# Designs tried in a protein design chat: VH-VL binders against NAD kinase (nadK). Part 222

Target 1, 268 residues: NAD kinase (nadK), of Syntrophomonas wolfei subsp. wolfei (q0aze0)
Amino acid sequence: MKIILVNNRFKENTEKKAQEIAGQLSALNVEVIIDNGLDEPYAGTVDFIMVLGGDGTMLRAARRYGQRAIPVLGVNMGTVGFLSNIEINELAEYLPLILREEYSLEARMMLEVAVFQQQSLLTRVFCLNELLLRSNSPRMLSFALEISGQKLEPYRGDGLIVSTTTGSTAYSLSAGGPIADPQLDAFIVTPVASHIINKRPLVVSPEREISLHLLEEREAIIGIDGQIKMDFGAENRVLIKRAPHPLLMVNLKAKPFFTSIDRSLQRQ
Key: E = the ipSAE of ESMFold2; O = the ipSAE of OpenDDE; V2 = 0.75 times the mean of E and O plus 0.25 times the DockQ between their complexes.

## First folded at step 15 (VH-VL)

Design JJ9 (from GG2 with heavy chain E98Q; framework fv_patritumab; at its last look DockQ between E and O 0.88; V2 from the best seeds 0.00; counts 0 for: pae E 2.5 > 2)
Fold by OpenDDE, look of step 15:
Structure JJ9 (fold): chain C 268 residues (1-268), chain A 121 residues (1-121), chain B 113 residues (1-113)
Amino acid sequence: as target 1 above (268 residues)
Amino acid sequence: QVQLQQWGAGLLKPSETLSLTCAVYGGSFSGYYWSWIRQPPGKGLEWIGEIYHEGSTNYNPSLKSRVTISVETSKNQFSLKLSSVTAADTAVYYCARQGFLHWTPYGMDVWGRGTLVTVSS
Amino acid sequence: DIEMTQSPDSLAVSLGERATINCRSSQSVLYRSYNKNYLAWYQQNPGQPPKLLIYWASTRESGVPDRFSGSGSGTDFTLTISSLQAEDVAVYYCQQYYTTPRTFGQGTKVEIK
């Protein structure tokens, strides 16, 4: 068995714990690769990914490895979030199950975000939570939204969020989006401070494609999972689709989503 | 190792339609842009157009009115049609793959061997 | 369209000496967000397709000898062969893949002096 341990290099406790766990796993003849985010993602074949930290670390791990269809376990280390399954102090208890591959998987839809310079692809990003289009000035943006070829009326506002159902409890929620069942595949399109009062979020089929571009010569930013920032101008286009592979989140411990929403949200 | 094999008629008369096909072996067809490039004898390279595996295309504006690039995903093939050919279309035609690293394009990393197409009356 | 202009058109260099080819784009091909220049260099031998040498202006393709190097940013780029070898006799092309249509320089023929 080969495992990637993903931690946050900026959090010393996660780094130390990663080393400790790596040692333990090595003693059990498990090959371990530690990814603290400093280097490029490990390109070799692995059987399991263990994410040590909070939601942010999970999001980074998902972007780095999610397209590879590898089981990903979130191990929480003292943070509150929605993406961890067990606590660090529970790892010893569940380690035998991990090694025996005795766990269930929950598929979480990811976004495939393609950014274009006009019609030329610049890059693609896979992400677990959301894409954010946002003004980088106090002025509102004017932008076009197209869903599967259907052109909506131009949007005016601070921006727009396209979120997965997983991401529904993230920035989308703060912007007034609905809370979605993570087991449901869907896009949530949530306006950010629209000039139209009570502009409602859209729940969109994962089979559809979402396209965004600015309608004026202004600079904006694209944000991915609140961690990646890209410049976005009038000559850019973004195409959002369901990623071809979901993130396979490991379920070792039952964690009821709906009964935990209030508790989790209050702590954030 | 990814290889591209291309074929088609190498001799055409003016006003005919050039037709070339490129097949991908040893790698994934999905996830890539596939391009056609031509090179007149003794001259430089001209990008004709590209097609994504799902069928979206981009063409050189200079050739757009005459060019059609299509894909047959089930066969891992993509094709070039160039209508109303003239002597100016005489060239070696290459198919190529737009490679990417970390989902970011970085250049044409795989090329076919080229097909000489001569337009002569 | 982004026009690519190479200089010189031809270059004769002695074996073991440095060869320098310049390429200029009419517009910037720098993707600022990633700080990557969408510029590639190709080597083409007679009767063969172009071979990718350098991508993102300065990164060598796998298998390319270290005597090949690319530099530059924005609109001005350079391909350098630090020590010309006999097998390096070829035509070299720069190419931008920042926008469509993709465009190539006119090529630079490198010969042995």
Scores: ipSAE 0.887, ipTM 0.949, lowest interface PAE 0.5, mean pLDDT 94
Fold by ESMFold2, look of step 15:
Structure JJ9 (fold): chain C 268 residues (1-268), chain A 121 residues (1-121), chain B 113 residues (1-113)
Amino acid sequence: as target 1 above (268 residues)
Amino acid sequence: QVQLQQWGAGLLKPSETLSLTCAVYGGSFSGYYWSWIRQPPGKGLEWIGEIYHEGSTNYNPSLKSRVTISVETSKNQFSLKLSSVTAADTAVYYCARQGFLHWTPYGMDVWGRGTLVTVSS
Amino acid sequence: DIEMTQSPDSLAVSLGERATINCRSSQSVLYRSYNKNYLAWYQQNPGQPPKLLIYWASTRESGVPDRFSGSGSGTDFTLTISSLQAEDVAVYYCQQYYTTPRTFGQGTKVEIK
């Protein structure tokens, strides 16, 4: 059995704990690969991913490994977020179940984001929460949104968020989007500081293809899960689709989403 | 690991349609651009076009009016048709994969062996 | 369209000596967000398909000897063979994949002097 152990090397407690857990697993004849964010993603076959940290560390793990259909367990080491399942103090209790594969999986939709220069693919990245298109100058953006070839009236404002339902509690919420049940598959399209007051957030079928491009030359950026930034200009277009594979989140311990919303948001 | 096998008619008369097929073995068809490139005798390489696994295409503008690239995803195959050929279309035709690593494309990392297509004068 | 121009068209180099091939693009092929040049180098032996040597201007493909190196950024690129071997006699092409159409340089024939 081979496991990737994902942590954030800039958090001292996380790094030390990752080494302790790797030692425990090695003693059980489990091969452990540590991904602390320093190196390229591990390319070999693995059976399980354990994320030590908060939602940000989970977002990185999802981006790196989410398309590989590998079970991913979120282990909280502090403030409880939306993406952890168990606490670090509970890991020893649940470890036998993990090794015997006695757990359920919850599928979480991901976005596939492709950025083009004219017709040429520049990059294709996957994200768990959202894509943000945002102005990178004092000037407002004018941009076009197309949904499955249907061209909406032009947008004017600071930008636009296209999120998953999992991402509905992140930047989309702050921009006025709804909280969505993460068990649903959908896009949530939320304007950011729209000058056009009748532009409302949209909830869109996951089978749709969403396209964005600028209608005038402006400095803009594409943000991915609040962690990756890419320049975006009038020569670019971005295409957003449901990713081929969902993130497979391990469920060992019941974690009621709706009754925990207030606590989780206040701690974010 | 990944291999491309290509086939099609190698001798054509003027005005006929060139038709070649490329099959992908030992790897994923999904998630890549698949390309056709040609090389006239004694000349350099000319990109003809590419197709993504879902069917979207990009063509060399110099050939766009005559070229069609199509995909048969269930068979892991893609095909080239070039209409109204002349002697100027005599070349070795290659299929290739546009490589992709860590969210980033890189060069054409897998090539077919090539098919010589001769158009009689 | 981005034009790719190689120099020289032909190059004769003694075994064990350095070979240098230049490639210039008419427009930048640098994706600044990732700081990566979308520029590749290929080697083509007679009767064979091209073989990828270098991608992102300076990254060697797996299995390519370290005597091959690429350098440059934006519009000006260089392929260097630090110590020419007999098996390195081939035609070399640069290619940009930043925009469509994809374009190749005209090729540089490397021979033993």
Scores: ipSAE 0.519, ipTM 0.805, lowest interface PAE 2.5, mean pLDDT 90
ESMFold2 (binder alone), look of step 15: mean pLDDT 93; pTM 0.953

Design KK1 (from GG2 with heavy chain F100S W103S; framework fv_patritumab; at its last look DockQ between E and O 0.03; V2 from the best seeds 0.00; counts 0 for: pae O 3.3 > 2, placed apart)
Fold by ESMFold2, look of step 15:
Structure KK1 (fold): chain C 268 residues (1-268), chain A 121 residues (1-121), chain B 113 residues (1-113)
Amino acid sequence: as target 1 above (268 residues)
Amino acid sequence: QVQLQQWGAGLLKPSETLSLTCAVYGGSFSGYYWSWIRQPPGKGLEWIGEIYHEGSTNYNPSLKSRVTISVETSKNQFSLKLSSVTAADTAVYYCAREGSLHSTPYGMDVWGRGTLVTVSS
Amino acid sequence: DIEMTQSPDSLAVSLGERATINCRSSQSVLYRSYNKNYLAWYQQNPGQPPKLLIYWASTRESGVPDRFSGSGSGTDFTLTISSLQAEDVAVYYCQQYYTTPRTFGQGTKVEIK
């Protein structure tokens, strides 16, 4: 059995604990690959991914490995977020179940984000929470949103968020978007500081394609899960679709979403 | 190992339609752009166009009015049609894959062996 | 369109000596967000298809000997063969894939002096 153990080396308690857990797993003849964020993603086949840390570390794991359809377990290292399943002090209790593959999976929709220079693909990335288009200057953006080729009236404001339902409790919420059940597949499109009053958040079928481009030359950026930043200008366009594969989150311990909403948000 | 095999008629008369097919073996068809490139005898390379596995195309503007690239995904094949050919279309035609590493393109890493197409005068 | 210009059109180099080929693009091919130049170098032997040597301006394709190296950024690029071997006699092309249409340099013929 081969496991990737994901941590964040700049969050000291996760690196120390990752080494301890790797030793325990090796003693059980489990091959362990540690991904601390410095190196390229491990390219070989693996059976399981264990994420030590909070929602930010899970977001990185999802971007790196989510399209491989491999079970991913979130292990909380202190403060409960939305994406962890068990606490670190419970890992020993659940480890036999992990090794016997006695757990269920919850699928979480991801976004596929393609950035173009005119018609030429520059990159294609995946994300779990959201894409943010925002101004990179004090000036507002003027930009176009298309949904499956249907051109909406122009937007004007600081930007726009295109979120999954999992991302509904992240930046989209702060910008006025709804909390969505993460078991739903949908896009949530939330304006950021719009100067056009009739621009409301939209909930959109996951079968749609969403396209964004600027209507005036302005400095803008695209943010992915709050962790990747890409320059975005008048010659660029971004296309957003449902990713081919959802993130497969491991469920070992019941963690009902609706019961935990206030506690999870209060951590922030 | 990924291989590209290409075929089609090698001798055409003016005004006919060039038709070439490229088949992909030993690798995935999905997730890649597939290109056609040509090289007139003794001259350089000219990109004709590309197609993504789901069917989206980009064509060289100089040829766009005459070119059609299509896919048949069930056979792992893509094809080129170039209408209204003239002697200027005489060239070796190559199919190629645009390589991708961590979702980022890196040039054409697999090429077919080429098909000489001659347009008589 | 991004025009690609190679220099020289032809060069002759003694065995074991250094060969240098230049390529200039009419516009930058640097994707600043990734700090990667979308530029490739190909080798073409007579009667054969092109073979990828270098991508992202400086990254060597698998199986390409260490004597091949690429450098440069933005609009100015160089392919270097540090110690020319007999099998390196070929035509070399640079190519940008930053925008569409994809464009190639006119080629540089390398031969033994």
Scores: ipSAE 0.506, ipTM 0.806, lowest interface PAE 2.9, mean pLDDT 90
Fold by OpenDDE, look of step 15:
Structure KK1 (fold): chain C 268 residues (1-268), chain A 121 residues (1-121), chain B 113 residues (1-113)
Amino acid sequence: as target 1 above (268 residues)
Amino acid sequence: QVQLQQWGAGLLKPSETLSLTCAVYGGSFSGYYWSWIRQPPGKGLEWIGEIYHEGSTNYNPSLKSRVTISVETSKNQFSLKLSSVTAADTAVYYCAREGSLHSTPYGMDVWGRGTLVTVSS
Amino acid sequence: DIEMTQSPDSLAVSLGERATINCRSSQSVLYRSYNKNYLAWYQQNPGQPPKLLIYWASTRESGVPDRFSGSGSGTDFTLTISSLQAEDVAVYYCQQYYTTPRTFGQGTKVEIK
């Protein structure tokens, strides 16, 4: 068995723990690769990904490895979030199950985000939570939204979020989006400070594609999972689709989503 | 180079249904609106309708009740059906590509060669 | 529907001279926020489909000679052929793609005087 331990190099506790766990796993004849984000994603085949940290680390792991259809376990290390399944102090207890592959998987839809300059692809990213289009100035953006070729009325506001159901409890929620069942595949399109005060979020089928572009020459940015930032201008287009592969999240421990929402949200 | 090839029956009787198909070669089917336009002999151009590659359609209100445009993405094809044809529907019918949000230019930049459809009793 | 009206219906111009075709839309086809006019010009030769010449009112399509230019904004547009060539004999159409249905002008036939 080969396992990637994903941690955050900027958090010493996660790094130390990763090393410790790596040692333990090695003693059990498990090959371990530590990914602290410093290097490029490990290109070799692996059987399991263990994410040590919070939601942010999970999001990074998802972007780096999610397209590879590898089981990903979130191990919380004292942070608050929705993406961890067990606590670090529980790892020893569940380690035998991991090694025996005695766990269930939950598929979480990811986004495929393609950014274009006209017809030229600039970048393509898979992400677990959301794509954000946001003004880079105090002025509102004007931008076009198209869903499966259907042209909606131009949006005016600070920005727009296209989120997965997983991401519904992230920035989308702060922007007034609905909380979605993470077992549901859907896009959530949430306006950010729309000029239309009561502009409602849209819940969109994962079978559809979403396109955005600016209707003005103004500086904007796109953000991905709150971690990647890219300049976005009038010549750019963004196309959002369901990623071809979901993130396979490991369920070792039952964690009822809806009963834990209030608790989780209060801790944020 | 993107090319559109179109085919279908060119002679119809009144009340029959016009059926044309357009196939896209040498380019992406995705990211464009695909339109049907007709031109009666010696006359101007009339937009019939359009379809996005995902299937959303827009029709000319003047023809909406009789027009159906469909798409078969797996074949990079889209089709036109015009029901209850009359002599007034005699025209050269063109398929064309129109740009969208992530495509340039806008306007109809690629056209089929046209298909003459004659409605005669 | 947005009605497109061209003028004149026919135009005879000597070789090397300027040809000017006007197009008027019943409604503005300018999207102000984007500052783009959703207006195109097409050239059509006999027995051929229309060919896109100009889009966004003033942007030449790739491969279109420099002698072709589009101007105007809002409701009034002009296609100009600065120096008419023999191969420019054709029918020219303006078209709005601001709203559906897409609508064309009635066409202007350009001939050599």
Scores: ipSAE 0.036, ipTM 0.625, lowest interface PAE 3.3, mean pLDDT 91
ESMFold2 (binder alone), look of step 15: mean pLDDT 94; pTM 0.958

Design KK4 (from CC10 with light chain I33S L35S; framework fv_ixekizumab; at its last look DockQ between E and O 0.88; V2 from the best seeds 0.00; counts 0 for: pae E 4.1 > 2)
Fold by OpenDDE, look of step 15:
Structure KK4 (fold): chain C 268 residues (1-268), chain A 122 residues (1-122), chain B 112 residues (1-112)
Amino acid sequence: as target 1 above (268 residues)
Amino acid sequence: QVQLVQSGAEVKKPGSSVKVSCKASGGTFSSYAIHWVRQAPGQGLEWMGGIIPILGRADYNQRFKGRVTITADESTSTAYMELSSLRSEDTAVYYCARGHTWKTSHGYFDYWGQGTLVTVSS
Amino acid sequence: DIVMTQTPLSLSVTPGQPASISCRSSQSLLRDSGSNYLHWYLQKPGQSPQLLIYLGSDRASGVPDRFSGSGSGTDFTLKISRVEAEDVGVYYCMQALQTPLTFGQGTKLEIK
């Protein structure tokens, strides 16, 4: 068995723990690759990904490895979030199940985000939470939203979020988006400070495609999962689709979403 | 508890196709692989294939030379096995089973359907 | 394909006496963790197969402790310390190392 341990190199506690766990796993004849984000994603085949940290680390792991259809376990290390399944102090208890592959999976839809310069592809990224288009100045943006070829009325505001249901409890929520069942596949399109009062978020089928572009020359940025930032101008377009593969999140411990949502949100 | 309930017995002519269903309840359908195993009268068990519902990916025993199609509907927690170009030797009880792993390999079958008799006769 | 070979193919046992069934694989089923991708099933008369032993030596839920699995690599053994009437049926070993999954021929256990 080969496992990737994903941690955050900027957090010493996760680094130390990753090394410790790596040692333990090695003693059990498990091959371990540590990914602290410094190097390129490990290109070899692996059986399991263990994410040590919080939601941010999970998001990074999802972007790096989510398209590879590998089970990903979130191990919380004292943070508050929605993407961890077990606590670090529970790892020893569940380790035998991991090694025996006695766990269930939960599929979480990811986004495929493609950013273009005219007709040229600049970048393609898979992400777990959201794509954000927002103004990089105090001025509002004017931008076009198209859903499966249907052109909506131009949007004006600070920006727009296209989120997965997983991401519904992230930035989309702060922007007034609905809380979505993570077991549901859908896009959540949430306006950010629209000039139209009560501009409603859209719940969109995962079968559709979403495209965005600016209608005027403005300074804007694309944000992905709050971690990747790109300049975005009038010459750029973004296409959002459902990723071809969901993130396979490991369920070792039952965590009811709706019964804990209030508690979780209060902690953020 | 987890239960797998299969569709009823079938009588088919040679050359026709049969589609057997397997409905899962009492657990998380998409989280584990569903397998199909058949047993000819008085014979042993033969693995036909399996599907990972969460991925929509199926693996097949190549001995069936493409005659088997396994699908899954997550919305109804139902797996299907279709066998085409039926022959007399396809007469068997067909079982669905849940693999305790999400993969089609490495797992053991912890729950079984009641079986579906498919009789192929002219 | 991995070939699974069971011996014997039939076994008649007096109640209270032990029974032993062998299963051999054409290649090693040993995994890195030290366990084996070898599972045992029992099919009682007129019923669906049921899991007995998984990963070579672990008893499934509800399985009496008189059942035990042992072995590693290519040679495996299912043992029943004291055979009871309810143990009648056909026992199958199965490898799950790789697809296609393959079963042994089955061992029919009868009571004398």
Scores: ipSAE 0.026, ipTM 0.635, lowest interface PAE 3.5, mean pLDDT 92
Fold by ESMFold2, look of step 15:
Structure KK4 (fold): chain C 268 residues (1-268), chain A 122 residues (1-122), chain B 112 residues (1-112)
Amino acid sequence: as target 1 above (268 residues)
Amino acid sequence: QVQLVQSGAEVKKPGSSVKVSCKASGGTFSSYAIHWVRQAPGQGLEWMGGIIPILGRADYNQRFKGRVTITADESTSTAYMELSSLRSEDTAVYYCARGHTWKTSHGYFDYWGQGTLVTVSS
Amino acid sequence: DIVMTQTPLSLSVTPGQPASISCRSSQSLLRDSGSNYLHWYLQKPGQSPQLLIYLGSDRASGVPDRFSGSGSGTDFTLKISRVEAEDVGVYYCMQALQTPLTFGQGTKLEIK
């Protein structure tokens, strides 16, 4: 059996704990690959991914491995967010189930984001929470949103968020979007400080294609999961679709989403 | 309480197709592989293939690949097995079973359907 | 394909006496982590198969203590310490290490 342990090198307690867990797994003849973010994503075949840390570390794991149909377990290392399933002190209790593959999976929709310059593809990235288009200056943006070829009236404001339902509790929430059940597949399109008062958040079928481009020359930024930043200008266009594969989140311990909302948000 | 309920018995002519359904209730459908196992009269058990509903991906026993199609409909919690180009030796009871895990390997079958008799005769 | 061979193919047992069924695999079913991907099922007359033993030795829920599984690698044994009337049926081993999943030919248990 081969497992990837994903941690954040800059969190002291996660690095030491990852080494301890790797030692325990190696004693059980489990091959362990540690991904602390410094190296290229491991390209070989693995059976399971264990994320040691909070929601941020899970977002990185999702971007690196989410399209490979590998079960991913979130292990909380202190601050409870929305993406952990078990606590680090419970790992020994659940490890036999992990090794025997006795767990269920929950699918979480991901975004496929393709950024173009003119007609040339610049980059393609996948994300779990959201794409943010925002101004990189004090000035508002004027931009066009198209949904499956349908051109909406122009937007004017600080930007726009295109979120998954999983991302509904992240930046989309702060911008006035709804909290969505992460078991639903949908896009949530949330304006950021819209000057146009009737631009409300939209909930959009996951089968749609979403396109964004600027209507004026302005300096803008595309943000991905709050962790990747790309310059975006009048020469660019971004296309957003449902990713080919969902993130396969491991469920070992029931984590009731609705009863935990207030507690989880207080820790953000 | 997990339960697998299969469609009823069928009588088919050689050369035709049959599609057997397997509806899961009382549990989570998408998280577990659904397998198809057949048993000819007086014979043992033979694995035909399985599907991973969360991925929509099926694996087949090569003996049946080309004639068997396994699908799943998550909205109705139902798996299907279709066997084409039927022959008299395809007369059997066809079972669906749930694996304990999400993929088609490594699974032990903790829940079984009641079986569907398919009779192929002219 | 992994070939599974059961011995014997049939046995008659006096109630209250032990029974033993062997299952041999054409290749090892043991993974590096220590798990054997070998499972046992019982098919009672007129019924669907039901899980009896999984991962070589673990008893499924509701299965009496008189059933036990042992062995590793290529050789596995199912034992019934004291056969009861309700134990009649056909016993199958199955490997799940890799697809295609394969069953033994079955062992029919009868009461004398």
Scores: ipSAE 0.325, ipTM 0.728, lowest interface PAE 4.1, mean pLDDT 89
ESMFold2 (binder alone), look of step 15: mean pLDDT 92; pTM 0.952

